VH-VL binders against q9h9l3. Designs and how they scored, part 323

Target 1, 176 residues: q9h9l3
Amino acid sequence: PRKMVAIDCEMVGTGPKGHVSSLARCSIVNYNGDVLYDEYILPPCHIVDYRTRWSGIRKQHMVNATPFKIARGQILKILTGKIVVGHAIHNDFKALQYFHPKSLTRDTSHIPPLNRKADCPENATMSLKHLTKKLLNRDIQVGKSGHSSVEDAQATMELYKLVEVEWEEHLARNPP
Below, E stands for the ipSAE of ESMFold2; O stands for the ipSAE of OpenDDE; V2 stands for 0.75 times the mean of E and O plus 0.25 times the DockQ between their complexes.

## First folded at step 17 (VH-VL)

Design ya83 (framework fv_fezakinumab)
Fold by ESMFold2-Fast, scan of step 17:
Structure ya83 (fold): chain C 176 residues (1-176), chain A 123 residues (1-123), chain B 111 residues (1-111)
Amino acid sequence: as target 1 above (176 residues)
Amino acid sequence: QVQLVQSGAEVKKPGASVKVSCKASGYTFTSYYMHWVRQAPGQGLEWVGWINPYTGFEFYAQKFRGRVTMTRDTSISTAYMELSRLRSDDTAVYYCARSGQYYYDSGPRFDPWGRGTLVTVSS
Amino acid sequence: QAVLTQPPSVSGAPGQRVTISCTGSSSDIGLGYDVHWYQQLPGTAPKLLIYENSNRPSGVPDRFSGSKSGTSASLAITGLQAEDEADYYCQSYDSSLEGWVFGGGTQLTVL
């Protein structure tokens, strides 16, 4: 069986008017929620908008942050060959400029049984905050000081574990 | 319509450098990766590397590291591939090709392709 | 040496079916990476024929189809026509090489 990890990334705004999302932090946890990686990452482009309300990133975090190319290499070494769990994970992979195999990707924003357990429409895209509150009775992303990518990665893994047996059986029967 | 227009054929001496251009039109240049693929006469396709035109991040096949440099100029929607220390076995048609940045953005497939630039390395 | 293995040639009569195989390894197709197929007519650039294993771009006839299983992929062409004479290349991504990889190409001859 392949090992499983969960990932969550924080992005800052770069480019014209800060509209481009660039990787500024990445957290990876193992199946039990232990942190395997958690680093601030320096984008190669000038940061226009820290998006601090959501990212939790401030100018101070960029001092001695790991350069993007180095961080990417470290992160990909951890992800390669593993089942990777995330929420709206396509945003994380785009920020990493990385193509992970679809058969090894689990996106908790697109798992119908998970929405069903939360009494949400099966094909809706629900936020990580909503699913975590509904299914784990836990508040994440609290306040206006930004999100913790470690907290988000841990919550994402715990959410996946609620449907893991059912969903892995579904995928074995219906391969991507 | 989406189009990639490449620079004209080049004839170079061994040891020289060549810089091939690929001008994009009909789409947002910075929203897609640009790949370079070569094909020696009568041979198959060989991937050289790619560049993200927005970030400037570049990644090359190990065989070409140290000899190839990919750049872009966003003001004219043009990507460049420069290959240095040319050898006779670098003689090939060099293609640029566009790919999406992730599966939800046209995916990693190469479409469209430029028409190719023949680079001949001879004495 | 190509990373993905294709037969160097295949032939068929007009109206017949041919299949072109593409064999990879546990680090590319076997790891779950998608396979794309390109058609290269004589003297032209490659053109996307099939993407993400089985999808056709607009303008590609439905007599071209793709499939993937395990470490291999296949391109099937039914109702062969003279215009199908071309080189066909499969492509995937290889995690150990950290890059895009192509098959060696298959020349299709319509007899």
Scores: ipSAE 0.721, ipTM 0.890, lowest interface PAE 1.3, mean pLDDT 92

Design ya84 (framework fv_fezakinumab)
Fold by ESMFold2-Fast, scan of step 17:
Structure ya84 (fold): chain C 176 residues (1-176), chain A 123 residues (1-123), chain B 111 residues (1-111)
Amino acid sequence: as target 1 above (176 residues)
Amino acid sequence: QVQLVQSGAEVKKPGASVKVSCKASGYTFTSYYMHWVRQAPGQGLEWVGWINPYTGFEFYAQKFRGRVTMTRDTSISTAYMELSRLRSDDTAVYYCARSGHYYYDSGPRFDPWGRGTLVTVSS
Amino acid sequence: QAVLTQPPSVSGAPGQRVTISCTGSSSDIGLGYDVHWYQQLPGTAPKLLIYENSNRPSGVPDRFSGSKSGTSASLAITGLQAEDEADYYCQSYDSSLEGWVFGGGTQLTVL
C-alpha cells in the first residue's frame, strides 16, 4: 500500500502587481500529523506582495529561506509515490511546478462526501477554515497574523481521515 | 489563433552551438510551459526539456544537461533553446510545443507544436 | 532507447480496426500518469490526437479512441482510411526521470 502525507503551502505575490503566486513556505505532515518538512522558501523572483494577512510571511522569514530549486527537490523526494492530501491542492502543485499523478492526489476541497458531512452543497468549494470548524470543531487561521501551514496541513489530514474509507472505495470503483 | 513560429533551418559544424527560437502568439505566453522535443532523421520523438516562461525555471532531460540552455524573452513572447558542443548525432528537427500546468489539465499534453527547425551538423 | 514501448509497425486494410499498444512501468503509466497520443503525417509536426487517456481534441474523428489499464495504454483506430498512414506516438510523464517520455513510435500502413 502507498503511504499518505498532507501538504500545505504559503504563497507570496510576485510578477506584475503581485498577481503571480510563488512558493514561500511548505509544510508536509504524515498520516498521524507529525511534521516531515517545514521550511521557508525563497522565490526566484522579486516579492511584490507578501500577502502577510493570509500567508504569515514577512521579510525576515526570507533571510535564511531555502532557495526554490533546492526546496523543490527536497519536497518532491517526500511526495513521490505517496498519496498526497491537500486543500485546493492544485495551487500547491502549481507553485511547486510539479506534476503529481491524479490517482495519488486527494483534494479536500473537491470531495463531495466531505461537504455532505459538513451540511454543505456537495459541489461547492468550501474553505479549509469552514470545514475544519464544522467537522472538527476547531478554529484554524485565527486572527490577522497569517496562516500556519503546519496547522493547515494537520487539519487537512484530519479532514481526509473522516471520509478516507468511503472515498478510497469510491476511487477504486471510479478511477480518476 | 494559437500559433508557435520557429526560426529557420541551420547548418553547423561539429563543436559549434545553435540557438533555435519559438515565437508564441494567440495566448498569454507566461501562462503555459514551453517544451523542446527533437527528432533525428527516421527516428522517434525525444524530449529535451522545458521552461516556465514566467519564472524562467528550466528543467532538462539528463542526456542534455550541461549542453542545453533554455531561455525566453517575455517582451516578444519568444522561447529559445541553445545546444552547444554539437555532434553529428544532434542532427534533428527541433520542435517547440506548449503544455499546460498539471492540475488545470491532468497533465501537460503538447498542443500546439511548432513546425520544427531542422538543425544539420556536418563537416 | 524509448522509455515507453510501442510496436514498431502495424498494418490493416481500409475499413478494418487496428490497435497500437503503449507499455510503461510503475514509475510512469503504472503510477497513474495520463497518456497522450500524437499523429505525425510524413513531413509534418506531430499533432495531438488523444489527451488524458481517452479525450479527443476538436476535429479528431470518433473512430480514434484511447484507453489505459495498469501500466499500459492503447490507441484504437476503426474504419481505417488511407489518410491514416502516419507515425503514432504515445507520451506520458516518468517520475523517476522527472520528465516527459515518448514511445518509440508505430508506423501505420494501410494496405
Scores: ipSAE 0.629, ipTM 0.862, lowest interface PAE 1.7, mean pLDDT 90

Design ya85 (framework fv_fezakinumab)
Fold by ESMFold2-Fast, scan of step 17:
Structure ya85 (fold): chain C 176 residues (1-176), chain A 123 residues (1-123), chain B 111 residues (1-111)
Amino acid sequence: as target 1 above (176 residues)
Amino acid sequence: QVQLVQSGAEVKKPGASVKVSCKASGYTFTSYYMHWVRQAPGQGLEWVGWINPYTGFEFYAQKFRGRVTMTRDTSISTAYMELSRLRSDDTAVYYCARSGTFYYDSGPRFDPWGRGTLVTVSS
Amino acid sequence: QAVLTQPPSVSGAPGQRVTISCTGSSSDIGLGYDVHWYQQLPGTAPKLLIYENSNRPSGVPDRFSGSKSGTSASLAITGLQAEDEADYYCQSYDSSLEGWVFGGGTQLTVL
């Protein structure tokens, strides 16, 4: 059996009009929700938009941030060979410029049984905040000072645990 | 319409450096990764490394670290691979090849490829 | 040396079927990474033939097909034609090396 971790990243805006998402923080938790990694990360490109309302990133966090190339190496060593859980995880992997096998990836924004439990259309992409409120009766991403990637990673792992047995059985019968 | 045009053949002495170029056209240069792959005479394909033309992030195969540098110039949609401290066993055709940036479902496939640049290292 | 293992050569007569194997390990194909195949005609650059295990790019005939199981992948060529004489390379990603890896190549001879 493979170990399982959950990841959540915060991105800032770089490039023209700040439209490109660049990694600025990454949090990784284990199956029990314990923090394995949580660092601010300095993008290689100029930050145009901190997106602070959502990311919680401010200029002060960049002062001692780990350079992208070094952080990427650290993160990949943790993720390699593990089942990685995330919400809209494709965005996290793109920000990391990283290739993770589809067979070891679990995206809580694309698990039909999870939406069904939340009384949502199976084909809809629901936010982490909505699913967490509906299924765990927990409010995350509260206020306007930005999100906690640790909180988001922990919520994501707990959401996956609700459907883990059913979804792993489905994947075993229908390999990706 | 999508094309990768590489610089011409080079002949170098051992210990020298070579810089090969790859000019992209027919697509948005910064939306795809650029890879470098080499092939020694009569031998197989060997991946050298890749660069993200948008961010400038570069990653190299362990064998080439310390000797290879990949760069790009977005104003002319051109990628470069520079290999230093050349040895005779660096004699090869060097290809550039484009890949997608989608890491979720699979590794990026290489399409298209440049026609290759022959680099000969000889005394 | 190549990280993925291919037979150095295969041969067949026109109209026959040939299969080229590509064997990896638990850190690449066995970990779930997809396999891509390239055809290299003499004196030319490689050309994408099969991607993501079994998909054909536009312009590649149905005679070419790919499959993957466990730590291995296979390229099948049916209805073999003289124009199929080429070197064939498999490719995947290796997590231990953090990079793309190729097979050693298979030279196909059409008798």
Scores: ipSAE 0.648, ipTM 0.860, lowest interface PAE 1.6, mean pLDDT 90

Design ya86 (framework fv_fezakinumab)
Fold by ESMFold2-Fast, scan of step 17:
Structure ya86 (fold): chain C 176 residues (1-176), chain A 123 residues (1-123), chain B 111 residues (1-111)
Amino acid sequence: as target 1 above (176 residues)
Amino acid sequence: QVQLVQSGAEVKKPGASVKVSCKASGYTFTSYYMHWVRQAPGQGLEWVGWINPYTGFEFYAQKFRGRVTMTRDTSISTAYMELSRLRSDDTAVYYCARSGTWYYDSGPRFDPWGRGTLVTVSS
Amino acid sequence: QAVLTQPPSVSGAPGQRVTISCTGSSSDIGLGYDVHWYQQLPGTAPKLLIYENSNRPSGVPDRFSGSKSGTSASLAITGLQAEDEADYYCQSYDSSLEGWVFGGGTQLTVL
């Protein structure tokens, strides 16, 4: 069986009006929630909007941040060959400029059984904060000082574990 | 109406450098990756590397690392591939080709392709 | 040299069916990466023929179809026509090489 990890990335705004999302932090945890990787990452483009309310990224975090190219190499070595769990994970993969195989990708924002357990419409895209509160009775992403990508990755793994058996069976019958 | 227009054929001596251009039109240049693929006479396709025109991030096949450099100029929607220390076995048609940045953005497939630039390396 | 393995040639008569195989490994097709196919007519640039294993771009006839299983993919061409005479290349992504990889190409001859 393939090993499983969960990922969460924090992005800052670059480009015109800060509308482009660029990687500024990445956290990866294993199946048990232990941290495998957690680094601040320096985008190659000028940061227009730190999006601190959500990202938790501030100018001081960029001073000794790992350059994007180096961080990407480190991250991809961890992700390669593994089942990767995330929430709206396509945003993380786009920020990494990386194509992870669809068959090894699990997106907790698009798992109908998970929404059903949370009493939400099966085809709706629910936030990580909402699902975590409903199903794990925990408050994450609290306050206005930004999110913890470690906390988000850990919550994402725990959410996936609630539906893992059912969803893996579904994917075996309905390959992506 | 999406087009990739490449620079004309080049003849170079061994040890020289060549810089091939690929001008994009009909789409947002910075929203797609640009790849370079070569094909020696009578041989198959060989991937050289890619660049993200938005970030400038570049990644090359191991065989070409240290000899190839990919750049872009967003003001004229043009990507460049420079290959240095040319050898006779670098003689090939060099193609640029576009890919998406994620599966829903045309995915990792290459479409369209430029018409190719013949680079001949001869003594 | 080529990372993905294709037969160097295949042939068929007009109206017949041919299949072109593309064999990879556990680091590319076997890892779950999609396979794309390109048609290269003599003297031209390659053209996308099949993408994400089995999808056709607009303008590609339904005589062309693709499939993928395990570490291999196949391109099937039914109702062969003279115009199908070309080189065909499969393509995927290889995680160990961290890049795109092509098959060696298959020359299709329509007899």
Scores: ipSAE 0.794, ipTM 0.906, lowest interface PAE 0.9, mean pLDDT 92

Design ya87 (framework fv_fezakinumab; at its last look DockQ between E and O 0.65; V2 from the best seeds 0.00; counts 0 for: pae E 4.4 > 2)
Fold by ESMFold2-Fast, scan of step 17:
Formats: sequence, C-alpha cells, structure tokens
Structure ya87 (fold): chain C 176 residues (1-176), chain A 123 residues (1-123), chain B 111 residues (1-111)
Amino acid sequence: as target 1 above (176 residues)
Amino acid sequence: QVQLVQSGAEVKKPGASVKVSCKASGYTFTSYYMHWVRQAPGQGLEWVGWINPYTGFEFYAQKFRGRVTMTRDTSISTAYMELSRLRSDDTAVYYCARSGTHYYDSGPRFDPWGRGTLVTVSS
Amino acid sequence: QAVLTQPPSVSGAPGQRVTISCTGSSSDIGLGYDVHWYQQLPGTAPKLLIYENSNRPSGVPDRFSGSKSGTSASLAITGLQAEDEADYYCQSYDSSLEGWVFGGGTQLTVL
C-alpha cells in the first residue's frame, strides 16, 4: 500500500502589517502518529507578528531554526509519493508553496462522511478542534502557549482513520 | 483584460548578462506565480523557473541555477528574469507565463503567456 | 532532451482524426499530476488548448479533446482543419525535478 502521513504547519506574520503568512514550524507524523519531522523554520523575511497565541512561535525558536528553502526541500522529500492528510491542508501547501497531487491529498475539513459522523452538515467546514472533540472526545489546542503542530497532525491522522475505508473506496470509484 | 507585456529584443555578446521584463495588467499581480520558459530557434519549450510575486520566493530548474535570477517589483506589477554569463546556445525566445496558486491543483497550467522576447547571443 | 516524450511529427488530411501522445514517468503524470496542452502557431507564443487533462478553455472548439491514463496522456483532434497546422506541447509537473516539464513538441502538418 502507498504510505500515508499527516502534516500541520504553524505560520507567523511577515510583510506589511504582518499580513503575509510565512512558514515557521512544520510537523509530519506517520500513520501510527510517530513524528517523522518537527522543525522550527526561519522565514526569509523579517517576522512582524509571531501570532504566538495560535502558532506557539516565539523569538527563541528562530535562533536555531532551519532556513525556509532547506526546510522546504526536507519536507517535500517526505511528502513526495505519499498520501498526505491535513486539515484545511491548502493553508499548509500555501505556506510551503507546494503543489501535491490531488489524488494523494486528503483534507479532513472537506470529507463529507467525517462531518456526518460528527452530526455536522456534510459540506460545512468544521475546525480541527471541533471534530476532534466530537469524534475522539479529546481537547486539543488548549492553553495560552499556542497550538502544537505535532498534536494537530496526530489528531488529523486519527480523524482520517475513522473514515479511511469508506473514503478510499469512494475515491477509487470517483477519482479526483 | 489580463495581459503580460514583455520588453523588446536584445542582442548580447557571450559572457554578458540580459534582463528581460514582463509587465502584468488586468489582475492582482501578487495572486499568481510568474514563470519563465524559453525556446531556442526551431526547438521545444524549456521551463526556466518561477517566482511568487507575493512572497518573493524563487525556484529555478537545475540547469539554470547559478546563472539565473528572478525578481519582481510589485509597485509596477513587473517580473524580471536576468540570465548571466551568456553563451551562444542561450539564444532563444524567452516567455513569461502566469500560473495559479490554488494549492489543491495538481500542477497548474500556464495562462496567459507573454508574446516573448528574442535574446540573441552572438560574437 | 525533453522530459515528456511526444512524437516529433504527425500528419493528416482535412476532416481526419489525429492523436498526439505524451509519455511521462512515475514522478510526473504517473504520480497524478495534471497534463496540459499548448498550441503554438508559427511565429506566436504558445496558447493554452487543454488543461487538467481534458478541460477546454473558452473559445477552444470541442473537436480538441484530451485524456490521461497511467503515465501517459493524449491529445485528439477530430475534423482536422488547415488552421490546426501548428506545434503542440504537453506539460506536467515533475516531483523529482520540483518543477514544470514539457514534451519535446509535435509538429502537425495538414496535407
């Protein structure tokens, strides 16, 4: 079978008024939730807004962070040829400036059966926190120190596993 | 109307550098990637690289790394490609072309294309 | 050398059907990346003809169609006309090169 990984990225604000979202951390876990990659990443431009409440990124994390171009190469080597699971994954791909094949992409914010299991409208975009609480009875993204991209990637993989069999069958019948 | 307008033809000597411009209009310049593609006389299309005008991130085909630099000026919606240490086999029409940034796409298409800039390298 | 393989030429008479193949590998078309096709009339820039394997931009007649299977794609032109005489290029994205790749081009001659 083709290997599967889950990804979650944290972004900081760069550019005018901190409006540009730049990659500052990436976590990738395997099917069992083991960490394959977890690095702080140095944006090529000045950080205006760490967005710490959400990102968990602080100035101290940038001191030995991997430069963006190097980190991107490392991350893409892990993602290439694998089924990649994420939540609102287009934001992660945007931060990486990377196009992954649609046939190998799984976005837990756009899987109708997953929303149905959570008693949510099938075409609604539900947050990772909400789906994790409803379906796994687990609280993530708690506290004031920002989110853990490792925790988010692990939760995303576990959510996907709840619908994996039926969704893979659907995709085989309805290729993207 | 979406348009890409390129600078005029250039004649250069071997060893020189050339800088080609591509001025975009009719859309939000920073919402799309800008690519450069070349075509030697009677030959096929060869991708040179791309730049993200929003972030400034640039990525080049391995063949051109160390000789090509892509930049942009967002105040005038213009992208640039500079090729250094020119050789006679760099003689080609150089095109700019736009691609989307919808990250669910499996490798977006190029549309529109500029009309091309002929760069002739001769002694 | 081009990364994607196309026949260098194809020919047909008006009204006939021609097909142009585009063969890739497991790192591009075979990995699930989309195939796009461009038409280049003599002395002009390439123009998008087919995108995302089989979709036509506004203004492209339905006698042009595309398909994709495995590591290969095909462009079909039915009801061939004199104005179709042009070079045709396929394009995809290659994961090992981390960039866009083109076929070598196919020159269509209308007899």
Scores: ipSAE 0.798, ipTM 0.910, lowest interface PAE 1.0, mean pLDDT 93
Fold by OpenDDE, look of step 18:
Structure ya87 (fold): chain C 176 residues (1-176), chain A 123 residues (1-123), chain B 111 residues (1-111)
Amino acid sequence: as target 1 above (176 residues)
Amino acid sequence: QVQLVQSGAEVKKPGASVKVSCKASGYTFTSYYMHWVRQAPGQGLEWVGWINPYTGFEFYAQKFRGRVTMTRDTSISTAYMELSRLRSDDTAVYYCARSGTHYYDSGPRFDPWGRGTLVTVSS
Amino acid sequence: QAVLTQPPSVSGAPGQRVTISCTGSSSDIGLGYDVHWYQQLPGTAPKLLIYENSNRPSGVPDRFSGSKSGTSASLAITGLQAEDEADYYCQSYDSSLEGWVFGGGTQLTVL
């Protein structure tokens, strides 16, 4: 089986009125939760809204941030060929402007067995925070300092591990 | 209806540059990637590169890096491909083609295509 | 020269079934990237025929079908018609090149 990693990205607002979501931090952890990648990333355009309340990104983090194109290359090298786990991972891939194979993607926001385990509707989209609290009895994204992409990536991986066997079997029988 | 209208045929000399335009209509220009694909006479399709009209991010096939520049003007929903230092083997029909930004957003399939722009490079 | 390999030509009589193969590698189809197919009628721009291995856009007859397995994909045309005479291209994404790749194209002749 392929190696598995979990990813979480933080975005800031760029462009007119800050409506463009630009990658500003990316964290990747392995199956055990070890950090493989965690970098602040400098968007190619001027940041209009740091979205600090949610992203945890501040101006000071951009001082030595890795330019987007460089960071993208680094991240893609890590992700290529891996099973990539994320929560609402389409947002991460979109921010990376990257396409990962569907068959190698695991989105914890769309795993019915995971929702079932959390006593949630199977086809509902639940937040990472909610699932983590319900299934791992852990509080993430606490406070007003913003999210930790490392923490979120680790939580995402742990959640997936709860249903990995069942879900992988399901996917094997029902390839995308 | 979704349409991609490309600029007219070009005739250039070796060493010159050509800039082809692709005007999009019938959809939100910034919600989709724009690709450029060329086809030499009697040959197959060759991907040149793509641009995200929303962010301006562009990525080119290695073969064209250093010679191709993709840009966009969001105010008029138009994408541009400029190819410099033209040579005879650059003679081809150049197509613009739309794709989604993610699998949940039309994915990386190319649809629709422009009608193509013939670029002829001859001395 | 093309990253994906297609037979240069295939032919069939009206009403017959023909298949066009598309062979990739471990860095594209074999890695799990989807395959799309395009039909190019003489003198026209390519048109999306099959997307994500086996899906048909609206307007594409069900006699066109696609499949993918391992490092290869296949386009099948049943009930071959004269209007099917065209060039067919498969497409995927190559991780090593970080870009989209096409097959060399297959010219389908209806006898």
Scores: ipSAE 0.888, ipTM 0.938, lowest interface PAE 0.6, mean pLDDT 95
Fold by ESMFold2, look of step 18:
Structure ya87 (fold): chain C 176 residues (1-176), chain A 123 residues (1-123), chain B 111 residues (1-111)
Amino acid sequence: as target 1 above (176 residues)
Amino acid sequence: QVQLVQSGAEVKKPGASVKVSCKASGYTFTSYYMHWVRQAPGQGLEWVGWINPYTGFEFYAQKFRGRVTMTRDTSISTAYMELSRLRSDDTAVYYCARSGTHYYDSGPRFDPWGRGTLVTVSS
Amino acid sequence: QAVLTQPPSVSGAPGQRVTISCTGSSSDIGLGYDVHWYQQLPGTAPKLLIYENSNRPSGVPDRFSGSKSGTSASLAITGLQAEDEADYYCQSYDSSLEGWVFGGGTQLTVL
């Protein structure tokens, strides 16, 4: 069977008024939650807004951060050929300027059985924080220091495991 | 209407460089990858590389690394491909092609294509 | 040699059905990457014909259809017409090459 990893990214604001999201940290964990990759990443364009309250990214993190082109190459080598789990994972792939096969992609923000287990509407997009609190009895993304992409990737993998058997069977019957 | 207009045919000597342009209209230029694909006479299609027009980030097929440079000018919605140290087997039609949806689409297809620019390398 | 394998030529009479195969490997089609098809009329640029394995862009007749299974894809043309005479290319992404890959092309002749 294919190996599975979970990914989470933190973004900073670039572009006009800082509204464009650019990759500034990426964390990848394996099925057991062990960290395979965790790096601060220097965007190729000027940072307008570090978004530190949510991203946890500060100016000092960028001083020795891995340039985007190099980091992207490293990350893509890890993701290739694997089932990749994420939460609203489209945003992570957009920030990476990358695409992954739909058949190897798992998005915990769009899994009806997971929403149902959390007593949420099937078609609603629920936050990672909400699902993690409801289903794992954990508080993530707490405090004023911003999100941890390692913590978020680990939570995402644990959420997927709750529905893995059911959802993998569903996808086998309904390929994307 | 979405349209890609390429520069005219070029004739070059071996060892020279060529720079082909591709002017986009009818859509938001910076929201879609621009790809370059070539076709030697009587041969199939060969992918050369892509550029993200928003960031300027580029990625090239390994065969062309060190000889190709892709750039863009967002003020005139134009992408460029420059190929250096030309040799006779670089004679081809060079197409620009837009990604069919946003550049982050998981199933990248090419739509539309430019009409192509013939580059002839002859001593 | 082309990364994706297509027959060099196929032919059919008007009104008949033809298929064009596209065979890849475990690092491209077999890894789950989508297949797209392009039609190239003589002297013109390629035109998107089928995307994401089986979808038709606006303006492409429903007699063109596509499918994918395992490491292979197939383009089918029913009700063959004279204007279908062209070259056809499949295209996917290959992870081992880290790039977009095309089939070698198939010349369709309408008899």
Scores: ipSAE 0.337, ipTM 0.784, lowest interface PAE 4.4, mean pLDDT 90
ESMFold2 (binder alone), look of step 18: mean pLDDT 91; pTM 0.933

Design ya88 (framework fv_fezakinumab)
Fold by ESMFold2-Fast, scan of step 17:
Structure ya88 (fold): chain C 176 residues (1-176), chain A 123 residues (1-123), chain B 111 residues (1-111)
Amino acid sequence: as target 1 above (176 residues)
Amino acid sequence: QVQLVQSGAEVKKPGASVKVSCKASGYTFTSYYMHWVRQAPGQGLEWVGWINPYTGFEFYAQKFRGRVTMTRDTSISTAYMELSRLRSDDTAVYYCARSGTYFYDSGPRFDPWGRGTLVTVSS
Amino acid sequence: QAVLTQPPSVSGAPGQRVTISCTGSSSDIGLGYDVHWYQQLPGTAPKLLIYENSNRPSGVPDRFSGSKSGTSASLAITGLQAEDEADYYCQSYDSSLEGWVFGGGTQLTVL
C-alpha cells in the first residue's frame, strides 16, 4: 500500500496590499499523527501582513525560518509518491507552487461521505473546525493566537480515517 | 479571446543571448503559469521551464539551469524567456504556453500556445 | 532522449482506426499523473487535443479519444480523415525531474 501523510500550511500576505498568499509554515504528519515535518518558512518577498489571528505567525518566527526554496524541496521530497490528505488542500499546493497527482490527493473539504456523516450538505465546503467538532468532538483552532498547523494536520488525518475505507473503494471504482 | 502573441524571429551568433517575449490577452495574466517549450527543426517538443506571473517564482528543467532566465511584466501582461551563451544546438522554435496552477483550475495542461519564435544560432 | 516513449510513425487509410501509445515510468504516468495529448499540424503550433487522460476540449471531434492504464496511455483516432495528418505528442509530469515531459512524437500519415 502507498504511505499516507496529512499536510497543513500557514500562509502570510505578501505583494501588493498583502493579497498574495505566501507559505510561512508547513506541518506534515504520518498516518498515526506523528510529526514528519514542521518548519517556519521564510517567503522570498517582504511580508506585508502576518495574518497572525489565523496563521499564528509573528515576526520572531521568521528569524530562523527555512528559506522557501529549501523548504519546498524538503516538503516535496516527503510528499512525492504518497497519498496526501489535506483540508482545502489546493491552497497548500498553490502556496507550495506544486502539482500533486489527483489520484494521490485526498481533500477533506470535498469528500461527500464526510459531510454526510457530519449532517451537512454533501457538496458544501465545511471548515476543518466544524467537521472536527461534529465528528471527533474535539475543539481545534481555539483562541486568538492563531492556528497550530500540526493540530490541523492531525485533525485532518483523523477525519479522513473516518471515511477511508468507503472513499478508497469509491476512488478505486471511480478513478479521478 | 485568449491569445498569446510572441516576438519575431531572431538570428544570433554563438555566445550571444536571446530574449523572447510572449504577450497574453483575454484572461487574468497572473492566474495561470506560463511555460516555455522549444522544438528544434524536425525534432520533438522539449519543456524548458515555467514562471508564476503572480509570485515571480520560476522553475527550469535541469538541462537549462544556469543559462535560462524567465521574467514577466504584469503591467503589460508579458512573459520573457532569456537564453544565454547560445550554441548552434539551441536553434529551435520557442513556444510559450499557458497552464493552470493546480489540478482544480485548468490543471497542468498547456492551452493556449503562442505561435512560436524561431531562434537561429549560426556563425 | 524523450522521457515518454511513442512510436515514431503510424499510418492508416481514410475511415480506418489508428492507436498511438505513450509509455512512461513509475515517476510519471505510473505515479498517477494525468496524460495530455497535442496535435501539431505542419508549420503550426501544437494544439491541445485531449486533456486529463480522456477529456476533449471544445471543438475536438469525438473521433479522438484517450485512455490511461498503469504506466501507459493511448490516443485512438477513428474514422481517419486527411486533415488528421499531423504529429501527435503525449505529455505528463515527472516527479523525479520535477517538470513536464513529452513523448518523442508520432507522425501520422493518412494514405
Scores: ipSAE 0.641, ipTM 0.869, lowest interface PAE 1.8, mean pLDDT 91

